# VH-VL binders against 7-cyano-7-deazaguanine synthase (queC): the designs that were tried, part 5

Target 1, 227 residues: 7-cyano-7-deazaguanine synthase (queC), of Persephonella marina (c0qst3)
Amino acid sequence: MKQSSSIIILVSGGMDSAALLWLAKKEFDKVYAVSFDYGQKHRVELDFAKKLTEEAGVEEHFIAEVPHLKGIKGSALTDRSVEIPSEEYPEGPPVTTVPMRNLNFLSIAASFADIYEIENIGIGVHSVDSPYPDCRAEFVSAAEAAINASSVMVAKKKNRITVYTPFLGMTKTDVLRIGLELGVPYEKTYSCYRGTIPPCGECATCRQRIEAFRSVGLEDPWFKKER

## First folded at step 9 (VH-VL; from u4 with heavy chain S31N)

Design v4x
Fold by ESMFold2, fold request of step 12:
Structure v4x (fold): chain C 227 residues (1-227), chain A 122 residues (1-122), chain B 111 residues (1-111)
Amino acid sequence: as target 1 above (227 residues)
Amino acid sequence: QVELVQSGAEVKKPGESLKISCKGSGYKFTNYWIGWVRQAPGKGLEWMGIIYPDDSDTRYSPSFQGQVTISADKSISTAYLQWSSLKASDTAMYYCARHRGYSWETEAFDIWGQGTLVTVSS
Amino acid sequence: DIALTQPASVSGSPGQSITISCTGTSSDVGTWDYVSWYQQHPGKAPKLMIYEVSKRPSGVSNRFSGSKSGNTASLTISGLQAEDEADYYCSSYTSISTHVVFGGGTKLTVL
């Protein structure tokens, strides 16, 4: 008999993907994960992604290399000559933009979905607070269409691959509340774009994370005062 | 078979320069941090520093920063440890080791070279 | 540079369990789960026995286990065998000056 439902989710080790992972474990029968090594300065996130998927108990966790992204200059996340800023999110794409990152990631995840006959691909994008073009509903819709047009499984079985984006239209704080209700172990998540241990506390994603916790009356587990 | 093969033993005089090597095989060399560990005669292990060969991101123990240079040539899967001016106190066994994690902080050295004995004496 | 504290030596009889301690501070063992243990026989390179406090790499006997409590990590060897006679080193990441430190080493003697 056909499996009720399965999903492969993109797990970065951060708050949003952790919330998605815990939500997916609640809502799908089989949960797979994929993480990407694209030459990011914060490679430690992959170590945290592995700990999260082990705790959640996924069917399999793939680590996919995307070496062509590490050769592209101009992003603070992959180009050592570009400093990770402490600034807030500016108008327009920030220097931390990796060109077409989510397009690359979704297409790779779709390959795994095709081979493993997985009908759902999950990504933890939320557009309200995101400056990135590849976190928006228009992008998701276009990517889903391209995936379905390209899929051998879809062509053969006449089914559909759905790009599952439950956080679209939410703020960082909204996603945090969901993760707290689901029991996400936020002390095992990592957000810092600088890749430091402890997290730097100064980059845009660290500041957003700290503010999200404070907005719900909590301290970020990484920046709690020692007893 | 995954292995690290180090260059042979060295006998040098104080003030001379030296560069020793560590060649990795059986795995994708650019995907792993490579560290260097010193063991003076009759002493314990000392972490010297570590390098990510793909982009040459390098970190040093405070005790060794400015004392040695760690480098890599990813085209030949080789890491190096170099002194510009050896001291008698540099007499020790030097190991290279592959780091298991994606970050150099998080895990451990899982594969070790056989060691290079460096002797510095007049 | 601050080293982790290990006893200079421990001993045990074949078949017994022994524990080797590794004491650090809140800047290393007390905060980070990046503790590892290495075995070194005379004239040989070290071998990884335990990483991330308690994880065992493939090919390492399940007689070896690790734990930590507070600022102290522990390596336990059950069913002690003659081949276990070696030096044992712990290591940990430290946020002080951002590097890795080793313990001073413990010589295990099987009686």
Scores: ipSAE 0.350, ipTM 0.763, lowest interface PAE 4.7, mean pLDDT 88
Fold by ESMFold2, look of step 10:
Structure v4x (fold): chain C 227 residues (1-227), chain A 122 residues (1-122), chain B 111 residues (1-111)
Amino acid sequence: as target 1 above (227 residues)
Amino acid sequence: QVELVQSGAEVKKPGESLKISCKGSGYKFTNYWIGWVRQAPGKGLEWMGIIYPDDSDTRYSPSFQGQVTISADKSISTAYLQWSSLKASDTAMYYCARHRGYSWETEAFDIWGQGTLVTVSS
Amino acid sequence: DIALTQPASVSGSPGQSITISCTGTSSDVGTWDYVSWYQQHPGKAPKLMIYEVSKRPSGVSNRFSGSKSGNTASLTISGLQAEDEADYYCSSYTSISTHVVFGGGTKLTVL
């Protein structure tokens, strides 16, 4: 016999959300997924997210549109006039910061959680010193409090919604090791902010992904040479 | 019902300009890549290029780059293929088609227009 | 620009299985799982039969299946029927010049 529990996972198609998805399939009875179309240049990630959720066998995969983020200028991820950088993340929030991205995403995921009476919301944030302000522990704590204060399900059912962040305090390498042990199909994940096929290999997130694989003695599936 | 409806057949002379259209309905037009495919009489299919209507991000086959212009007007859910100066060798059936995913690289054309026959002769 | 190689024609009798090949290179079919197959009856627009090498869209008969090995993708039609008589095209993403290429097409005749 197994206690029934449910979670909705924010799935971007990248390594961290894939590891979270596979972990959640192991830890929860019912797993839902939500992905976001916010006008990102790398919209191909949504196709990878769909492939991942199909392979994992989620109950349902929602695609939520976030049109107000599409109209905001100044982010390299949504504004064609702003270049995607090739260098490492600079001090402070990088130009790839989409304003309050995870706050928007968590609030929308919470709406799905309310509607479908889902007790957990999973997000694959890690490292307390992330360059993105909305990937840090203090943000997660504040968002969880706001969600619980706002939830009709919580008020009616006297339950609590938990923001599940199992990778908080971990490095990218730590998360990769977990995903490898869980059998995550990393060849079906996508990290490139430029949205190219193959991935560009030179943006910050491509470099971090390549280095993470190298640190565990592996080559990134995208950048293996055929022999 | 998801549908692509193309403009009618055209008979033109060499040197004339032409702009043909492809109107999408039954889905969110701005969320999907639209491609153009040529089929010369008795010949196979040729990928010409694609456009993402939301921001007009446009890509061309090397064989067609500089030879045609692909554009879109998202306010009326319509993609276009145009020539500034037609050649007799442009005589063909032209299809528009929608990619099934958010990317043109990883996904196939799942919805096709009915085709527009362009005939270029003296 | 590179066309994928398909046989010009293939034939079979009703009830048989037939296979249509689509041979590319390591820059397309050999590397990418973005191979599709289209059916085209005379005077009609193409119809998607197989995508991502082996996946079947809703409404396409399970008599149609796809696979690949090395640089060659294959479309197999089992239990051949008269209505299967059509032209068949494969397509693939290619990293050379970053575009999509089609095969030259195969005319299937049901005898």
Scores: ipSAE 0.262, ipTM 0.730, lowest interface PAE 5.2, mean pLDDT 87
Fold by ESMFold2 at other seeds, fold request of step 12:
Structure v4x (fold): chain C 227 residues (1-227), chain A 122 residues (1-122), chain B 111 residues (1-111)
Amino acid sequence: as target 1 above (227 residues)
Amino acid sequence: QVELVQSGAEVKKPGESLKISCKGSGYKFTNYWIGWVRQAPGKGLEWMGIIYPDDSDTRYSPSFQGQVTISADKSISTAYLQWSSLKASDTAMYYCARHRGYSWETEAFDIWGQGTLVTVSS
Amino acid sequence: DIALTQPASVSGSPGQSITISCTGTSSDVGTWDYVSWYQQHPGKAPKLMIYEVSKRPSGVSNRFSGSKSGNTASLTISGLQAEDEADYYCSSYTSISTHVVFGGGTKLTVL
């Protein structure tokens, strides 16, 4: 039985966060969203995140600035002197790694959760396809422990904050199937790390997205023959 | 109150340089693209280019690439349009405008400056 | 040097509905839903009336509506009023050289 419950969702504008948002709208009474401006080359994703949360009908959508990540050299996502790769995912963490990105994001989302007394924080990580260390179950478990140890709400109410990761252990194709069943408007999502319109089709995230749609017998809305 | 205030009208001769300004107030200047639009006397609107003041990422229409310089000084919430050598054909009204979203491709200009009339004649 | 095609002028009587067209190509209006409409009164800066084909900003009358079919976007003004007399411009993103193009403008005369 669904009673009064609340969640704050990390929404990037991409496929995974969109699927999470639609799932959360089904599973929780009140859904909040937070998105991050950390100086990413693909800032256009924030406009897509805004459109997704408007369509989903969230209670509030926060945009949090993280300017200290803007100045970190060596990441292809924030440093214009570093090329965004067009090759397949490397064996180790890719050059697109923003240092401790999801740790920063979860801690900021936890601040909103603490103030607004929200007991759930949702993040659309899936460990099977992701090369990023901050998308693993080990990381999520450690982050949740740190959040609960730090929370004023938990200290006062003796409850807990749950980091909701329903896609952990899934592939991008698995998450896409869930989103299709939920009715996610994938034409309103954006995945390209280069931030171009149309999406570049060459970066690892574009290729992964195209392949996921192809694997379920569909065309990516961005690369349909009629667009 | 969100507002864009442009510098005053200019009367110049061919070959002179010029830099006109557009100051934003009432919003976080670094969070929005600022564009420039030309309107020659009796003519329509013409998109010149756009800048993201936070990192100075600039884009130009093909007609204006290499013809003007768009810049910004985020410390004083001001965008600029600059010519190194004016031509008589540069006579026009110039508007600055704020883009409503984080991307200039997907959204529109929601706030406009009052315009700066530039007259170039011998 | 790329532009969207609009009729040079349109006229209507008070209370009527009128439609202004904006025709582009598959590189702009035909592919992207990033079409906007602006109203400009004489001596004034343009004002945003419609964005994303059919959305109205806050404070714009519901008499203004937008639509798109194929390579053509349309602005419809219902219940025409004297204050609607102005120039109207459409705009669209184009992927050819990654910029924005305006239409040539339409002068609306309220008879």
Scores: ipSAE 0.236, ipTM 0.714, lowest interface PAE 5.5, mean pLDDT 87
Fold by ESMFold2 at other seeds, look of step 11:
Structure v4x (fold): chain C 227 residues (1-227), chain A 122 residues (1-122), chain B 111 residues (1-111)
Amino acid sequence: as target 1 above (227 residues)
Amino acid sequence: QVELVQSGAEVKKPGESLKISCKGSGYKFTNYWIGWVRQAPGKGLEWMGIIYPDDSDTRYSPSFQGQVTISADKSISTAYLQWSSLKASDTAMYYCARHRGYSWETEAFDIWGQGTLVTVSS
Amino acid sequence: DIALTQPASVSGSPGQSITISCTGTSSDVGTWDYVSWYQQHPGKAPKLMIYEVSKRPSGVSNRFSGSKSGNTASLTISGLQAEDEADYYCSSYTSISTHVVFGGGTKLTVL
């Protein structure tokens, strides 16, 4: 039985957001999606996000532009002078960190939640040891508090907005197992930070994806076709 | 309402330079890749390359790499195709076209300019 | 460079259905679902008819349909009409040299 509640899901086109999307379709009555164009080199992910939300059958899929994040220097994802590394630096947040990316994204999603009176905002955070500060549990808790303090809907209706994080405390392999059980079409997902077709196979995100598939006894659909 | 308007026909001699233009209107120019397609007289379509005007990310067919320059000026919603030294074999119709997808691989050219005929002869 | 193979011409009578083939390789049509079809009338720019193998853009008649099997994509025009007389080109992304290629074109004659 579907719940009567609504959710808006942050959908990147990657494995984790796809699993979240399929889970949300099972657990919520109305599912909305939002994706972000922030000048990332891997903008092809937006094409994959569109295909996923079409297949899942969401109520609406918003593409929000975030132009103030375009060309921010020092991030390999938005600064053309910084190369996407094949390895991560061990000393701190990786060069692929876009400053406060998920804070911007959650605030925009919260605006949609206020307008459409949606009580849930879904994000695919799954590792408490994430190298990205804005993917950690303490960030999610702080963002939820700020959203509720700012929401006109919450003030008016005396309800609350929940930041839905069903994968918190899980590994990428755990999330993959959930998505496989839910029937996520992983051949239609995209993870590569370099934005190439086929995916590069050598950036940190590609390697993590390949390893996750191997750990469940499968081959990554992308790297069967590109080898 | 959405359209690409190209510069007029050109008659040139071998060795001359040329820059032709493609102006987009009725849509957000910086949100779409713009490609160039060549059609020699009586021949089929050839993909030359493509540019994302917002950041000038440019990709070329191997056949045209180093033969032409594709550029854009987003402040006036215009893409360009440029030769530094024309050859007689450059005689063709040249189309610009808008690509719909966020990536240049995944969809197709949905809006086409009217074409610019370039004739190169002695 | 890499090219897609189309028949040079096809013909049909009004009301009939016709199919135009577009044959590539495993590096393009066989692997990627990024196949498109364009219609070009004499003296005019091409018009997009089909993208992503089988999708129709807004404003294109449902008489036009696309499919693929193996390394061959197909454009089918049902209920053929006089205005369908034109040249038709297929196009595909290719992972060899990472670009886009067109087929050689097919002249459709409506008899």
Scores: ipSAE 0.387, ipTM 0.771, lowest interface PAE 4.0, mean pLDDT 88

Design v4x
Fold by ESMFold2, look of step 11:
Parts: structure tokens; C-alpha cells; sequence
Structure v4x (fold): chain C 227 residues (1-227), chain A 122 residues (1-122), chain B 111 residues (1-111)
């Protein structure tokens, strides 16, 4: 008699996916998660993703392996001969670009959605001008169209699959404020691209995270030092 | 079933080289960090270092840096511990062990090899 | 560089509870929740009993529990049994030189 709402969230273990996960627990009846092992230097993020999904209480947390991405030369995220930059956003294509990352991830998540009859696929993108083409609104729209054209569930049930992107048009600080209101345990999130414990504090994602906390008058839990 | 099987006991003289092995089975070998732990006769456990077999990322305890070489051959699911010149003080039991999760910092050793006894005597 | 401090020995009678301490510093036990405990019977490889301070792996008796306060972690064994007689080691990640350290070990004797 009643249609249950459900979502599968792409969970990296970082701030944005954690905020999305907590928001989804509030908005959806059933919440699933998927994380990806693509040989990233920061594989420790998967341990943090598992801890977050356990705390949130998801229906299931899938770990999908993406081995074809492991051997891609020239990406700082997968090629240990390429250093993770200690700079802000550099001019030109970032050395941290993994080709077609979110297209690969959304297509895999869509397979889970199709099999488990999940109506929504959540991804925590929040900048319309990001340096990564696969984090932009035009990409999301194209991916959603392709998913709906391919879905057996859509054909059978006359449903639509929605790529849920509630943070589009927001800053990292905006997303952080939302997560704080939702009670996200940020001490259990991990952002560092170098994969170190403690986080390096020097890579672009560490710097952005630290600045976001400072802009709301808080200390990043990872860099909280009493003096 | 998940197993780590180590090479057999060794009796060596000071100055000789040695390479002992640790073969993993029953799991995806390249997905887990493998560490080496030393236990001298009647003594406690000492962390020597660790390797991620997929890319050979290797870390050493300060106490063992430069004294041993940790390596892996992922094509045969095997990690190695190697000495270029053994000392009598290297006499000990050597264990390999696998970390539970995706990182060595946050996770414990959940699977241990049976140990390899190395005896260095003149 | 850094060893964790454990008592050399502890003893107890069957049915009692005992606690083994593991004291480190703010660079290891005090800061990181990556503390584990291992049981080792004579001539055998160590066995993981507790990870992440207080979590038990599948197949480990609920008589084993872990906690920490400040720079000290504790392993508690309730309902002591003869088979619990073994050496026990704590372990922690340390940010000083970025490695793992073990405690010196504690011999548990069941009387």
C-alpha cells in the first residue's frame, strides 16, 4: 500500500559524504551505502567510511572494487611516483584527476540501485565551478539521463531514478554547517589525500577542511591542539 | 580459510645472508598490509615494519631501519624479510602478520603466521 | 623509540576477574584509539583478543573486554579459566616516527 523511499549514498568517509549520509537518514526510509576501492593512496578512508555507515545505521554498506583505475599513470591519487600537491587549487587540470571517476562510480551504484530497486542515488557534490568535470551539474544531469535510459527498474515500475545532489550551489562551509546541525561526528571523518594518520594538513583537501572549520569558529577535530 | 604460512627454521652463521618468506592464502593478498614481528628467546614482541604488497609501500620501526629489508612479490602472494649480514643477536622467532582493515595505523594484526625460528651461531 | 609499560605478571584464581594495564604516552595510547591486545600461549603465535581499545573479534569470548583512560589502556578478563594462562601484549600506533609499538608483555598465571 505504501511506497518506501530508499537511497544509495556514495560514501568516501569525508565531510561531504558524511553530511549527505546523515541528511539521507533523516529524509529516506531505507539508506544504503557504497564505497569504492580503486587503489587510492588514501585507502584508510574506507575504514572511516565503514565506521560512519555503522554509526548511521545503514541497511547495507557495499565495497566495490574498481581495479582498472589502479594502474592509471599520472594521477596523484593512484600513482605513488606522483606527489600529492601542497598547494591551493592550481591552474589547469589538477594532478589529482582520476579519469571518469564519478562516471564509473555512479554507473556501479546504479547497478546496485537497479537490483535492490532503490529510487535515489546520492552524491555529495557541492560546487558548480569545481575543477573536476564529473562534480558539476551538467555531468549529474547527463548521468541521471543515462541511468534512467538503462534501468530495468524504471521500465518495470514506471519510477524514475533521481541522482540526489542536495549540496549543489553550496560552499564547503555551507555543507559543514548542515552537517553540524545534523550531528555528524566529524572526528570520525577523513579527508586527507595522502592517507596519513594524522592527516597531513598540507594537501588541498586538508587545507579546505581546516579553513571550513575555522570559518565557523571551530577547530578541525584532527588538528585540535590545546596550548 | 585465511592463512599465512612461513618458511621453515634456519640455522646460520654470523655474516651470512638470509631471506625468509610468508605466503598468504584464502584472501586477496594485495588488499592488506603485512607486518613482521620479532621475538627473541624468552622476550617480548617487537614490531619490525610493514609492507603494502600492491605497490610495495614499506615502513620500518626506527629500531630496525637499515638492519633488514621487507619486500613482497604479489604475483605469488608472498612477503619477505631479508638480512644481508646476520648477527648472533638476530637469533629470534620471526612472525609475519596481516592487518585487519585497509590501513596499518588504525587496525590490529588479525592473522599471524606460525613463525620462523632463525638461529645465528658460530 | 617508545615501549608501552605493562606489569611483568598478574595472577588470579578461576572465576575471578583480573585487569592488565598498558601505559603509554600522549603520542600513542593517550591520543589514538588504535590499541590492541594479543594473547600468546607458549610456543604459539599471538592471537588478537581486542582491537580499537574495546572491540572483540569474532570468536573471542565476551569474558575479554578492553578500555582506556588517559594514557593507560586496560584488558579485563572475567570468569578466569585455566586456558587464559598466557602472555598478554598490548600494542598501539604511535605518531612519533610513525610506527607500531608493543608493550613488554604480562604473564598471567591462573592459580
Amino acid sequence: as target 1 above (227 residues)
Amino acid sequence: QVELVQSGAEVKKPGESLKISCKGSGYKFTNYWIGWVRQAPGKGLEWMGIIYPDDSDTRYSPSFQGQVTISADKSISTAYLQWSSLKASDTAMYYCARHRGYSWETEAFDIWGQGTLVTVSS
Amino acid sequence: DIALTQPASVSGSPGQSITISCTGTSSDVGTWDYVSWYQQHPGKAPKLMIYEVSKRPSGVSNRFSGSKSGNTASLTISGLQAEDEADYYCSSYTSISTHVVFGGGTKLTVL
Scores: ipSAE 0.333, ipTM 0.749, lowest interface PAE 4.6, mean pLDDT 87
Fold by ESMFold2, look of step 9:
Structure v4x (fold): chain C 227 residues (1-227), chain A 122 residues (1-122), chain B 111 residues (1-111)
Amino acid sequence: as target 1 above (227 residues)
Amino acid sequence: QVELVQSGAEVKKPGESLKISCKGSGYKFTNYWIGWVRQAPGKGLEWMGIIYPDDSDTRYSPSFQGQVTISADKSISTAYLQWSSLKASDTAMYYCARHRGYSWETEAFDIWGQGTLVTVSS
Amino acid sequence: DIALTQPASVSGSPGQSITISCTGTSSDVGTWDYVSWYQQHPGKAPKLMIYEVSKRPSGVSNRFSGSKSGNTASLTISGLQAEDEADYYCSSYTSISTHVVFGGGTKLTVL
């Protein structure tokens, strides 16, 4: 039923991209992955992404550099002089905002899709828990339109590229439930923006992850109390 | 192809300064952590510290924090290990090594330099 | 200082299998799968044999394998050959003081 379908998945090593990866392995014949090195402080996520794609058995896992995002000042994720907050900042956009991050990522993934003739691009966007504008339905629709208008493959083959967003409109808890059913090894995923081993447990992404596990009656594998 | 080439052997006196080098070639130098490992004569390996040359993010073993300086010049694909004042106990072989992964915690040293012998004698 | 414990020496005859242990704590080997093993011949730089407990880099013989149980990692060399005579070091990340530690080394003698 899913014979000859292919997808490239944006894999960060986090919970959402891991759930998407396991879902895609179930739903698509050929699964590719791409991860991005954009100068993030939490570079360790790329090592976790590599382990996840190896375990899932993807066709290829590309690591794309995004050097123009390196050195951009004012983001806690790329600027060492800006501190990763221990708690959610109550005023304005998060200090962890990286300019146009998902627009950059989708356009690069689309280049791979065009060259390798991949018809689907998967991104683990869910709108309820995300503070970032480039994780919303309006953005996804606009990006998909731009990708299809730009694609040589689409023009030549009279097909389309679909931006596959199965988690759109879901909470992080909803995505976690899907991943648990699929057998995602959550102990092998990484969410911490500080890039520490073990994860810090204090940044916004660590707290969101811990809360998601609590809401389904579980402890986060990284923060389980010893038996 | 992928290679780390270290500076030559050094003979020094206690109290002198020293800076030794490790030049990477055949790969993108800024994409990998570079570590330093000490081996005293007839002894085992000691992890000294590690640097990410792209942004100079540097980590030290507690035993070497404040005892040496690790630095890099990415424009010439070179990492450095530096002492401000050598001691006789600094006599050892010093290796640089490339770290395999994006994180220095999760992977291992896959490519090693040939070593630099430092002799500090009165 | 924190160190991983290895036997000082082990020996075996050609064709035998030998196991070298590397014992740490819950702050290193017991918790993290970031254990590596290095081979060092006299006068040479170390060579990576095993990483992430059990993974073998390309070019390393399948006679070398790694595992761990509890706080102890193990390197197993099957079908011993004369060229296997060397020093062997384990290594692990430790969350105590956030650094990497090596074991004291094991001299393997092939009789």
Scores: ipSAE 0.360, ipTM 0.772, lowest interface PAE 4.4, mean pLDDT 88
Fold by ESMFold2, fold request of step 12:
Structure v4x (fold): chain C 227 residues (1-227), chain A 122 residues (1-122), chain B 111 residues (1-111)
Amino acid sequence: as target 1 above (227 residues)
Amino acid sequence: QVELVQSGAEVKKPGESLKISCKGSGYKFTNYWIGWVRQAPGKGLEWMGIIYPDDSDTRYSPSFQGQVTISADKSISTAYLQWSSLKASDTAMYYCARHRGYSWETEAFDIWGQGTLVTVSS
Amino acid sequence: DIALTQPASVSGSPGQSITISCTGTSSDVGTWDYVSWYQQHPGKAPKLMIYEVSKRPSGVSNRFSGSKSGNTASLTISGLQAEDEADYYCSSYTSISTHVVFGGGTKLTVL
């Protein structure tokens, strides 16, 4: 069933944003997408995001550049001198942390929402499996409050912008199950932080993805043994 | 009016150096990979390599690794193909081409330069 | 490294459909959906006709279509016209040595 309103969702090309995209296509009348080029080593994810939004049939897919995040020191995702780790994340923010990434992304998505009078902004965060502070419920609540306080649409229409986070409190496996029920084409999704083709299979996100498929009795389309 | 404009034809002798250019206009040059493709007389297309001008990330075909240098100067929206010592077998048409994917592995070359004919003979 | 295999030539009459094959291996066409087709008229630069197996860029006639089965990609031109006479090249990413390869080219003659 569709909602009677519009949503703009953050689409990275990964599993969680793909599941959100397919869910939003069922739940909302008009679905917009935004993806971000912030100088990530894994820029190939944007190619996969484009393929996903084309297949889902979104109203518009914006690619927003965030050049001030390009090459920031200390993040393995944007600093070529910092290696993408092969092991599981340690306690605390990992070396793959890009400073305030989702805060930047939500603020940009909110400006599109304000301009297009879209009442919903979707992000596929799930806090159970995420070491990143900008993927947690406390962050989402604070960001939503800031967005509503600064929105011209909200001030004018006395309505509300909702940050739609249907996967909050779920595991990656839970989100995968939802996506499988929705018919997400997981062979068209990309998770590898190293940006390689084929995906490396060794970084934390590749391992999490492989584990999620294994836990539901499936092989990851990228790592099937029949190749 | 997106286009790639290449430098003019060259006639060289074996052992000479050469650097040919490919200037992009009508788009943000640093957002796209630029590749080089060789076509020997009467032969097919050969992928030589590709560069991302923003950070100079460069990839080569095994057949051309160490044989040529691909570079870019993003301040003037220009990519280059360079030989330190030409051989007669380098006689060919050389095309630059813009890659439309965010990664060089995906998608395709969507905009091509007009080609630079390089003739190496004695 | 073996290039992608294409027939040296194909011919057809105006109005006919023709198909050009591009055969690779499991390291390229068989695994990756990064197959492209280029048209090249004599003395001209190549022009992109098909990318990602079957997608047409804007400005390319819907008479051109692409497909793939196993290790073989195919370019089909329906309603053949005189201006379709050209050389056609396929290309694909290969995980062997991690680069892009072209096919040897196919000369299409319109009779």
Scores: ipSAE 0.307, ipTM 0.744, lowest interface PAE 5.2, mean pLDDT 87
Fold by ESMFold2 at other seeds, fold request of step 12:
Structure v4x (fold): chain C 227 residues (1-227), chain A 122 residues (1-122), chain B 111 residues (1-111)
Amino acid sequence: as target 1 above (227 residues)
Amino acid sequence: QVELVQSGAEVKKPGESLKISCKGSGYKFTNYWIGWVRQAPGKGLEWMGIIYPDDSDTRYSPSFQGQVTISADKSISTAYLQWSSLKASDTAMYYCARHRGYSWETEAFDIWGQGTLVTVSS
Amino acid sequence: DIALTQPASVSGSPGQSITISCTGTSSDVGTWDYVSWYQQHPGKAPKLMIYEVSKRPSGVSNRFSGSKSGNTASLTISGLQAEDEADYYCSSYTSISTHVVFGGGTKLTVL
């Protein structure tokens, strides 16, 4: 799999997508980005995604709206009446699950790839201990197959679209170590699902991020002082 | 052209209710926070509060919490500022403004309405 | 009801550089890079000149620049021109009571 051409990166503004973005800047000649406004409570992540793509120097950063996800109730991330939990639940997908989120996002990114003739789509999934079905290797393989079967570019040029997932077998801490080596500006990343400024420090993603920094002997840039 | 067009000037008496409007055009109204700013005669700007029209998520300055109601009707791309009982001290120019960030904390007001002068006197 | 402190007025001659200060606390300007500056001509709505401390929106002259040091943000206008005569307001997010505050305003007079 040659990784010397163009790539479009799914950028959420978080640690994993930032690490992927910096890695892609080293591996690909042209790097594009796409972020999604799907009615998430933490829309501030899009402001941080813009800061990251400006810093990295991407060719273009698309913001794609996904209004049908906004209308689906029951997820803590899109339904104001459902609270963001303070602890992870070990049984099945958490209440923060947005239905088929990465399937929707990859298909939209593939549309941009088709139009701009981009042969690589990057997503920062890492599957160790993830409760989300759309962060697993079997999902990525199926999505890549569907994308290639659907692509007008592939049908005409007989080339291939690769879904680039360099973190797939890694933990959050592993991805953080890679990002630190790459020089990711973690103060410009945002992980909180509650969308607060400062980040809440108590939702599952905040706690996982804080723990990852602690495991490498660092303080999270957001939590160096109590807030 | 992106515009915010506010309702016309109002002359009211103390104790009367009032609802002024701010209509957005030329952009997707539900994608942006809309704020309200007061400017008393000869005075500076005061941040009153802000609303996300898509879900009516609303935040108020402590000085205005419970004193006004900020609302929106996304079906007609309009935000509102409302008093249930006006006071003479409510005499001011009131601006609506569009926030350019995806969050109301992080950036700034990039588009302003022309202002609505509210005069409250006996 | 926290306000940012600005000088009440500043003046300068055409062609000079002028700086307007905006002093807050560690709860606002000192911690957050969410400082903006607005220009307001008499009888007109405010206009955004600077956001996020130093960024200029499209259509704003590069004669306007912003910076921050400690608890103080600064707006600098280089090559002062007659049309720069206006009131200038800074604003910042504050984590105290979680809202936005404006400075008291500075009247710039071009002599």
Scores: ipSAE 0.376, ipTM 0.762, lowest interface PAE 4.1, mean pLDDT 88

